VH-VL binders against q9xwc2. Designs and how they scored, part 30

Target 1, 164 residues: q9xwc2
Amino acid sequence: VTCDFKNELVSMNWNVKNNKIQIHFEHNNLTENRWTSIAFGDGPGMNNLESIIFSRREDNVITTNSGYTPKKKKVVVDDVSYVTVNDVQITGNKLKVTVSRPLGPAGPRNFSLDQCLNWMVVPGGSLSNGKFKKHHGKIFFIKDVCAAKCTAERIQRINSNKAL
Below, E stands for the ipSAE of ESMFold2; O stands for the ipSAE of OpenDDE; V2 stands for 0.75 times the mean of E and O plus 0.25 times the DockQ between their complexes.

## First folded at step 17 (VH-VL; framework fv_recaticimab)

Design y2 (at its last look DockQ between E and O 0.47; V2 from the best seeds 0.00; counts 0 for: pae E 8.4 > 2)
Fold by ESMFold2, look of step 17:
Structure y2 (fold): chain C 164 residues (1-164), chain A 119 residues (1-119), chain B 112 residues (1-112)
Amino acid sequence: as target 1 above (164 residues)
Amino acid sequence: QVQLVQSGAEVKKPGASVKVSCKASGYTFTDYAMHWVRQAPGQGLEWMGWIRPDSGKTKYHQNFKDRVTMTRDTSISTAYMELSRLRSDDTAVYYCARHTYIYQGFDIWGQGTTVTVSS
Amino acid sequence: DIVMSQSPSSLSASVGDRVTITCKSSQSVLYTSNNYNYLAWYQQKPGKSPKLLIYWASTRESGVPDRFSGSGSGTDFTLTISSLQPEDFATYYCQQSYRTPTFGQGTKLEIK
């Protein structure tokens, strides 16, 4: 069961409690007027991906949006976000953010994470006058994430086994 | 201990310039935007602008944009605000303030620098 | 600029009283994509720098007593002090950071 992801640019882990999923996301290089996102969906390809989008304003404010991507070059932002920001830190260009959403259906598309599907990290794109521009860099795929299985009990068991 | 320490009081004539310093300690200076806010005697708080210490990028309020210059020296963790062509109504306490990216407020303020402009 | 209007401009109250101060913005400071109101409250005593009390309209800054509370959303906000203490007599400012920061004109709270 996959409950975390890490590479040279991003570090992420997630856990489920009381029908809510909490996602801890770190990005090592979120510079001014840029965005990064976590996207969810099985395709085909990059079509119809639900997303959580993080942006850095020029005054250093971090904004979070929910939305979706009908294609990888188009981002549609929801008028009202269904994602809660629990914590944000920015140190240099390193973003650390904790968000929560319902595990089951949420938002205008009734999108559910109470299913196994692919997760993706879009490493970054630019903002121009508040508009999300095309991303750059290789998208990081995490295949067949079954987020509902990432309970505190299961994560604790995994960590205990690794310590031995 | 997170701290912003500003330069001392200034007395200036109309038409002169003033440059106020704000030295940061106890945190990474380049990680936070620095704002400048002034307060005339008996009056409220007036935002003047901000500087990003990492890039030197600035944004100024319309009322000050033709008279204010904000700079910084990252080697000594110090921000500066210079106001030119001073008028008597520029008499105020000038504050630097750190913008917290989590709390959406100014969490650390300098002690203030009194600038008096007198004919 | 987003104009912030506070009411009242001043008031007198006694230790132990419940006090409310209102703040109205000329346009919404609720960022709908994340559901946060970009609204803060500050306390300032004479000769001192402002002190952050409340951010996101209702979240207390660390070390701020629980007698201070913030409420409201969109354009209408309230700071409440539930039982005044001697150290609470000061001037209070609301401030938005949805756009270019602006402050209310202040509310001076004096001992009766």
Scores: ipSAE 0.012, ipTM 0.620, lowest interface PAE 8.4, mean pLDDT 86
Fold by OpenDDE, look of step 17:
Structure y2 (fold): chain C 164 residues (1-164), chain A 119 residues (1-119), chain B 112 residues (1-112)
Amino acid sequence: as target 1 above (164 residues)
Amino acid sequence: QVQLVQSGAEVKKPGASVKVSCKASGYTFTDYAMHWVRQAPGQGLEWMGWIRPDSGKTKYHQNFKDRVTMTRDTSISTAYMELSRLRSDDTAVYYCARHTYIYQGFDIWGQGTTVTVSS
Amino acid sequence: DIVMSQSPSSLSASVGDRVTITCKSSQSVLYTSNNYNYLAWYQQKPGKSPKLLIYWASTRESGVPDRFSGSGSGTDFTLTISSLQPEDFATYYCQQSYRTPTFGQGTKLEIK
């Protein structure tokens, strides 16, 4: 079971409580007028994915949106975000954000995170005039994430096992 | 508690410069952009600019670009606003204010610094 | 810059009255990508710093009484005080942060 991910650019962890998933996401180099995102989907690539998108303006205003990617490298932002922002801060170029959503069906597409899915982290893309341009850089893939299994109790066991 | 404490009142002659300080406490100074807003007697609020304490990057209103300088000293969590070539219409109360990332408002304000410019 | 226009510039009311202040922006401050309005309301009493009341057009800041409410979207916004209290006599300002911050000219609420 995977309940966290980390590389040189991003670090995130997630947990489920009361049928809600909370995701803590950190990006080490989100520069001005840029966006990054977490995407969820069943495919091996960027196709028909649900997305949580984080963007940064030059005045350090951070925006969180929900959306989806009907095609590769294409981001479509929802008219109304169905993701809740619990916390956000930006220090230098380091973004720290905590978001929540229902574990079950949510959003205009009734997308559920109950099942095991591939997660993807989009390292970045340009933000221009409020529009999310296509992303650049290698997508980070986290395969077979079963968020429903990432309960506090189970995470504790996982962490304990890793320490052994 | 989170607060911003500004320097005391200033009286200046036309052509002089004034430097107002704003000391932050109760939070991580470098995490929030600091804005400066002034208010002439009996008038409304006027945005002057902002500084990012983490990098020192600034953005000024065009009305002040040539006269205002915003700086910070992270070691003492203090922001500074310097206005040069003062004139009588610069007489105002000057405020520093913290801007949030989510709420899109200035949630914490300094107590204000009165700057009087008179010959 | 986005120009913010408040109305009225001043008004007189009595304790217990329902008060409405309007703010209009020269451009929409609605971010269509997330459907949030980058509009805030402030209260300022004489000799004091402004106090944040409402953000995102309709969300009350922590500690703000329920009698204060914000509504509107796009270019037209309203601040409502359902039942005016003695401590509510002050000047109120709207502010947009969709672009470079700009304030309305203010509305002075005086006791009748």
Scores: ipSAE 0.016, ipTM 0.598, lowest interface PAE 7.5, mean pLDDT 89
ESMFold2 (binder alone), look of step 17: mean pLDDT 93; pTM 0.945

Design y3 (at its last look DockQ between E and O 0.28; V2 from the best seeds 0.00; counts 0 for: pae E 9.6 > 2)
Fold by OpenDDE, look of step 17:
Structure y3 (fold): chain C 164 residues (1-164), chain A 119 residues (1-119), chain B 112 residues (1-112)
Amino acid sequence: as target 1 above (164 residues)
Amino acid sequence: QVQLVQSGAEVKKPGASVKVSCKASGYTFTDYAMHWVRQAPGQGLEWMGWIRPDSGKTKYHQNFKDRVTMTRDTSISTAYMELSRLRSDDTAVYYCARVTYIYQGFDIWGQGTTVTVSS
Amino acid sequence: DIVMSQSPSSLSASVGDRVTITCKSSQSVLYDTSGYNYLAWYQQKPGKSPKLLIYWASTRESGVPDRFSGSGSGTDFTLTISSLQPEDFATYYCQQYYRTPTFGQGTKLEIK
């Protein structure tokens, strides 16, 4: 079971408790007027994906939005976010965000994370006049993430087994 | 303790320049943006601009773009604000204040530097 | 620039009083769709630097007494002092950082 992801640019982990999924996301180099995102769906193509978008303006404003990508390289931001921000901080260019959402259907598209899906991390894109421009760089692909299995109990069990 | 210590009071003639310093201590200087705000006697607060100590990038209010220069020396954790072509209405207390890169208000302020511009 | 309008400009009160200061922005300072209002409150005493009291409209800065509270969303915000203390007589400013930072004109709280 995959409950975390890490590379040179991002580090994230997630867990499920009380039918809610909590995601901790870290980005090591989110500069001004840039956005990054976590996307959920079939992948690896950016088509018909749900997304959580983190952005930083040059004036030190950080925002979190829910949205989706109906087509490749197009980000549509929801009018009302269905994602809750639990914690956010940035030091230099290192962003740390903790967000949560229902595990089941959520948002205007009733998108559920209770099934196994592919996750994608978009390393970055430009933010211009509050608009999310197309992303650049290689997408990080996480295959077959079953978030529902990432419970505290299961994670503890897995960790315990690894320690043996 | 975290603090910002500014340079002393200045008296200048119209047309001159003034350079105010702001020394940071008690925290990592490059982890916070440094803003400058001034306050004329008996008046409110006016934002002038900010500098990113980590990169030196700046943004100035349009009212000051042609006259203000913000710099920093990371080796001594000091920010500088230089205002040129001074006029009488530049008479004010000038403050430096730090802000996290996720904006959460000006949490630490310098003690202020009084700049008086008079003939 | 976003204009911040405070009311009243000045008020007199006594120790123990409940005090409310209002701040209105010319446009919404709710930046994202997650409910964060980019609004701060400051206290300034004569001859001293401003002191941060509240940020994100309702979050108290560390060390700020519980008698201070911030509320509101969008364009209308309030700072409330539940029970005025002698040390609370000062000038208070609201400030938005949704766009280029701008301050209200201030509210001078004086002893009645």
Scores: ipSAE 0.025, ipTM 0.638, lowest interface PAE 4.2, mean pLDDT 89
Fold by ESMFold2, look of step 17:
Structure y3 (fold): chain C 164 residues (1-164), chain A 119 residues (1-119), chain B 112 residues (1-112)
Amino acid sequence: as target 1 above (164 residues)
Amino acid sequence: QVQLVQSGAEVKKPGASVKVSCKASGYTFTDYAMHWVRQAPGQGLEWMGWIRPDSGKTKYHQNFKDRVTMTRDTSISTAYMELSRLRSDDTAVYYCARVTYIYQGFDIWGQGTTVTVSS
Amino acid sequence: DIVMSQSPSSLSASVGDRVTITCKSSQSVLYDTSGYNYLAWYQQKPGKSPKLLIYWASTRESGVPDRFSGSGSGTDFTLTISSLQPEDFATYYCQQYYRTPTFGQGTKLEIK
């Protein structure tokens, strides 16, 4: 059961409680005028992906929205985000953010995370005049994430095995 | 506990300079941009510029760019705004204000520093 | 700079009244990359610093009474106080932060 992901650029973990999923996301190098995202999809390729998008403005403000990527180089944000931001910190270029959303269907596409899906992290793209530009860098791929299984009980068991 | 505390009132002559301090507490100073806003007596709010405490990068409004300098000392979590070549129409209350990561807007303001420029 | 125009410049109202204040921007403050309108409302009482009420045009800041609400998108925005209380005597400012921040000229709300 996969409930976290970590490499030298990104650290992420997620848990479910009371039919909501909480996602803790860290990005070690989100510089100004750039965006990064977590994307979710069931099939191959980078098209038709549900996403949570984080942007850093020149004035150091972090913005968060829900949206989707009908094409790999286009991000479409929702008019009203269905994702709740619980915490945001930025230290130098390190972003730490905690978000929540319903585990089941939510938002304009009735998208659900109570199924097993591929998760992707888009490491970064540019913002130019308020527009999302194509991402650069290697997409980080997490195959077959069954987020609904990441309950406190299962995470407790996983952590016990790691602490050994 | 999150607060911005500014230096005390100043009385200046035309042509002088003033340096206003803004000490942050209760949060990580380097994580938020610091903005400066002034308010002349009986008038509205006028944005002057911002500084990023992490890098020292600044952006000034065109009306002030030749006379304003914004700096910070991260070791004491303090931002500074210095306005030179003061004129009588620089008489105002000067505020520092923080912008949060996600809330867009100035969520925490200093108490204000009154600067009086008298002929 | 984006010019922010408020209306009215002042108004008088009684406790319990529903009050509206409008704010118009000279260009859209809807940010395509986030989908939010970068528009805030502040309350300022005499001798005090401004207090954030509303951000993203319609989202109430924590601790702000629910009688305060914001609406609008693009260039036209409204602050509404649904049932005026004695403590609401103040000057109200809109502010955009789509680009270089600018404020409206203010609306002074006086209690009759």
Scores: ipSAE 0.006, ipTM 0.574, lowest interface PAE 9.6, mean pLDDT 85
ESMFold2 (binder alone), look of step 17: mean pLDDT 93; pTM 0.942

Design y4 (at its last look DockQ between E and O 0.76; V2 from the best seeds 0.00; counts 0 for: pae E 9.5 > 2)
Fold by ESMFold2, look of step 17:
Structure y4 (fold): chain C 164 residues (1-164), chain A 119 residues (1-119), chain B 112 residues (1-112)
Amino acid sequence: as target 1 above (164 residues)
Amino acid sequence: QVQLVQSGAEVKKPGASVKVSCKASGYTFTDYAMHWVRQAPGQGLEWMGWIRPDSGKTKYHQNFKDRVTMTRDTSISTAYMELSRLRSDDTAVYYCARHTYIYQGFDIWGQGTTVTVSS
Amino acid sequence: DIVMSQSPSSLSASVGDRVTITCKSSQSVLYDTSGYNYLAWYQQKPGKSPKLLIYWASTRESGVPDRFSGSGSGTDFTLTISSLQPEDFATYYCQQYYRTPTFGQGTKLEIK
């Protein structure tokens, strides 16, 4: 069961309790006027992906949205985000965010994380005139994430099986 | 706890400059943009600009862009606003103000610095 | 600049009254990339700095009494005080921070 992901650019872990999922996301290099996202879906590339999008404005404000990518190179954000921001920090270029959402259907597309899906991290794109520009660089894929299995009990069992 | 403490009142002649300081305490100074807002006697609030303490990057309102300079000293967690070529209509209370990571408005304000410009 | 039009400019009311102050922006302050209305309300007493009451149009700042409420979206916003208390006599400002911040002209709330 996969309940975390880490490489040189991002660190992420998630857990489920009481029909909600909490996601802790870190990005080591979110510079101004850029965005990054966590995306969910089964297709290759950036088609039909549900997403949580983080943006850094030039005035150092971090914005968080729920949204989706119906077509490659097109990002649509929701008028009202169904994602709760529990904590956010930016130190230098390092973003740390804790968000939560319902595990089951939520938002205008009734999107659910209560089944296994691919997760993706889009490492970054530019903001221009209030619009998301095409990302560049390698998308990080996490295949077949069964987030509903990432309960506190199971995470503790996983951690007990690791060397520290 | 979290505080912004500004320098004391100033009396200046037309044509002079004034430099107002704003010392932050109780939070990580470099994580938040610092804004400057003024209020002329009996009038409303007027935004002047912001500075990012981490980079020193600034943005100024068009009305002040050729007369204002915002700086900071990160070693003492202090922001500065300097207004040059003062006119009598620059008489006002000058505030510094901070906003949060997620931009929940200006949650912390300095106590204000009265600047009087008179002949 | 986004112009913030606040009304009324002055209001006289008694303790216990319900008070409503409106604020209109010249363009939407609903930020498409965040989904939030970047609209705040402040209270200011004579000789004091402004105090944040409401942000994101309707979210009450910590420690602000629940008799203060904000509503609206896009361009039209209201601040409501449901039962006026003696300490509520002050000047109230709306402010957008969608773009370059701008403030309404203020509403002075005075005791009858």
Scores: ipSAE 0.007, ipTM 0.596, lowest interface PAE 9.5, mean pLDDT 85
Fold by OpenDDE, look of step 17:
Structure y4 (fold): chain C 164 residues (1-164), chain A 119 residues (1-119), chain B 112 residues (1-112)
Amino acid sequence: as target 1 above (164 residues)
Amino acid sequence: QVQLVQSGAEVKKPGASVKVSCKASGYTFTDYAMHWVRQAPGQGLEWMGWIRPDSGKTKYHQNFKDRVTMTRDTSISTAYMELSRLRSDDTAVYYCARHTYIYQGFDIWGQGTTVTVSS
Amino acid sequence: DIVMSQSPSSLSASVGDRVTITCKSSQSVLYDTSGYNYLAWYQQKPGKSPKLLIYWASTRESGVPDRFSGSGSGTDFTLTISSLQPEDFATYYCQQYYRTPTFGQGTKLEIK
């Protein structure tokens, strides 16, 4: 079971508690007027995906939005975010964000994370005049993520097994 | 405790310069943008600009762009605001204020520095 | 720059009264259609620094009494004090930080 992801650019982990999923996301190079996102769907490919979008202003104000990608490379931001921000920190270009949402259906599209799905991390895109422009760079794919299985009890078990 | 402590009152002649300091304590100085706001006697609040202590990047209100300089010394967690070519209408209380990371206003303010410009 | 207009500029009230202050922005302060309004309210007493009361248009800062509440979205915002206390007589300012920060002209709340 996959409950975390890490590469050269991002570090992410998630867990489920009380029918809510909490995601801790770190991006080590989110520059000014840039956005990054976590997307969920039937990938590979950026089509019909739900997304959580993080953006950085020039004054280091961080915004968090929910949205979706109806077509490739197009981000549509929801009128009202259905994602809760629990913690935000920006140091230099390193972003640390903790967000949460229901594990089950949520948002205007009633999208659920209780099934196994592909997760994607969009490394970055430009933010211009409050609009999210097309992303650049290779999308990171995390295949067959079953978030519902990433409970505190299960994670503890997995960690214990690794220690053995 | 988190606090901002500013330098003392200043009396200047027209044409002179003034440099106000703002020392931060109780938090990581480089994590938060530092804003400067002034208030003329009996008047409202006026935003002057901000500095990012981590990089030294600044943004000034256009009314002050040619007269204001914001700097910082990270080694002592201190921000500075220098205003040059002073005139009588620059007489005001000058505040430094911290801006939070997300969606919040200015949550921590200095006690203010009174700058009086008179001939 | 976004212009913030407060009303009224001054107000007289008594302890226990319900008070409402309005702030209008020349542009929407909803950021990137997220639903978050970059609007804050401050309280300032004579000879003191401003104190943050409300951010996100409706979220109370830590330590702020429950009698203070903020509401509104887009361009129209309201600060409400449900029951005035003696320590609440002060000047109040709205502020947007959607763009470069700008303040309302202030509302002086005086004792009747």
Scores: ipSAE 0.025, ipTM 0.661, lowest interface PAE 3.9, mean pLDDT 89
ESMFold2 (binder alone), look of step 17: mean pLDDT 93; pTM 0.948

Design y5 (at its last look DockQ between E and O 0.06; V2 from the best seeds 0.00; counts 0 for: pae O 13.4 > 2, placed apart)
Fold by ESMFold2, look of step 17:
Structure y5 (fold): chain C 164 residues (1-164), chain A 119 residues (1-119), chain B 112 residues (1-112)
Amino acid sequence: as target 1 above (164 residues)
Amino acid sequence: QVQLVQSGAEVKKPGASVKVSCKASGYTFTDYYMHWVRQAPGQGLEWMGWIRPDSGKTKYHQNFKDRVTMTRDTSISTAYMELSRLRSDDTAVYYCARVTYIYQGFDIWGQGTTVTVSS
Amino acid sequence: DIVMSQSPSSLSASVGDRVTITCKSSQSVLYSTNNYNYLAWYQQKPGKSPKLLIYWASTRESGVPDRFSGSGSGTDFTLTISSLQPEDFATYYCQQYYRYPTFGQGTKLEIK
């Protein structure tokens, strides 16, 4: 069971408690006037992906939006977010953020993470006049994430196995 | 420990310039924005601008943009604020302030530098 | 600029009292998409630098006593001290960071 993801640019882990999922996300190079996102959905294309989008203004305001990508690199931001920001830090260019959402259905698309599906990290795109522009770099895929299984007990068992 | 230490008090005549220093210690200077905030006698707090120590990029409040210059020297972990064409109403305590997160407020402040502008 | 207005400008109270200070912004400081308010509260004693108490309208900074609490959303915010202590007599400022920072004019809390 996959409950974390790490490479040189991004570190992320997630856990479930009280029917909510908490996601800890780090991005090592979120420069000003850029965005990054975590996206959820199956399929090889960028179609119908639920997302959580983090944007950095030049004055270090970090904004968080829920949204989706209906087709071909469009980003549609929800008018009312269903995602709670529990903590945010930007130190130099390193973003650290903790967000929560319901594990089950939430938001305007009734989207559930109480299912196994692909997660994706979009490493970054430009932000111009509040608009999301083309992302840069390779999207990172995390296959078949079954987030509901990432309870405290299971994470402890996984960590013990990694130490071996 | 983490601290910001500012240069000493200054007395200036109208039309002069002042340059206040702010030396950081106990943390990685280039990882945090440095803000400057002033407080006139008996008055509230007025934000002046910020500098990114890593790039030197700045942003100034409109009230100061034609008279303020913020710089830094990363080799000595020091930020500077220079205010030119001083007026008597520039008499204030000038603070540097850091944020750990841009929107968790200013967690560390310098001790303040009193600048008095009088003839 | 977003104008921050505090009320009252001055307040006299006794040790043990519950006090409430209000702050109103000229524009909403709530990002509706995540429901977070970009508002902070500071305490300042004479001759000293401001000290951060509350950020995101209601989150206490580490080491701040739990008698300090923040509430409100959008344009209307309050700082509450549930049981006033001798060390709490100071001037209090609200500050928004939804855009470039602006501060309220301050509320001076004095011993009765």
Scores: ipSAE 0.006, ipTM 0.573, lowest interface PAE 11.4, mean pLDDT 85
Fold by OpenDDE, look of step 17:
Structure y5 (fold): chain C 164 residues (1-164), chain A 119 residues (1-119), chain B 112 residues (1-112)
Amino acid sequence: as target 1 above (164 residues)
Amino acid sequence: QVQLVQSGAEVKKPGASVKVSCKASGYTFTDYYMHWVRQAPGQGLEWMGWIRPDSGKTKYHQNFKDRVTMTRDTSISTAYMELSRLRSDDTAVYYCARVTYIYQGFDIWGQGTTVTVSS
Amino acid sequence: DIVMSQSPSSLSASVGDRVTITCKSSQSVLYSTNNYNYLAWYQQKPGKSPKLLIYWASTRESGVPDRFSGSGSGTDFTLTISSLQPEDFATYYCQQYYRYPTFGQGTKLEIK
């Protein structure tokens, strides 16, 4: 069971409690006028994906939006974000955000995270005039994430088993 | 038992405001979105908007954007819908309805509040 | 907004009859990502609140009798009552929630 991801640029973990998923996301280098995103979907490509988008417009101004990617290189932002921001911090260029949403169908597209899905992390893209520009860099791919299995109780048991 | 109980009927003059309440019980109020839908006499259902009880965030239909205000009091599990600058065509039964998630079928409805706007 | 069109606007039937109501959306309410149709059906009796019957186009809400069924995909949907019961005379509405909710104009089912 995968309940976390980490590389040189990003670190995130997630857990489920009371039918809500909480995601802690860290980005080590989100500069001004840049955006990054977590995307959910069945394919490795940026097609028909649900997204949580983190944007930095100016110093210490972070915007969190829900959206989706109907086609490659196109990000559509929801009118109202259905993701709850529990915490947001920025130190230098290091972003730390904690967000939550229902595990089940949520948002205008009723997208559910109940099933196992591929997760993608878009390392970054430019933000110009309030619009998301094409991302740069290799997308980080996390295969077969089953968020429903990442309960606090289960994680505790898994960790305990590893310690034995 | 899960239920939504709305405030009583209202009679208003054109130009006035009306505030309808919707009290939730039997479930965690903040775990569900609260939608508001109205129905004019002999007419269909019209979606007005939703409120997110946990945060107070709202989304209104553009037809009501400038006249409707949705609020909530989490301490008493009550949602409120206020419609201002009332006109005769606002005469309708107003419903609150919960949705498990933001957009999905409305599984629980209030009993409705009749609002009559007449000179 | 997605426009929902029901047919017929009204119909008369007898107890025991098979009844079908059609709903058409101005655009597809099928979400390609999960292959779900974001379509619901409601029943409303005079002076009462709407009652959810079916969601995801074909899933019955808890407590809804088996005689109610939903079918269709994309833009064309059907509510079927296999054998009409006395308590089924009411107005029925389709609703999409693919985008912000919109309802059909309703179908009034009356006793013949």
Scores: ipSAE 0.000, ipTM 0.555, lowest interface PAE 13.4, mean pLDDT 89
ESMFold2 (binder alone), look of step 17: mean pLDDT 93; pTM 0.948

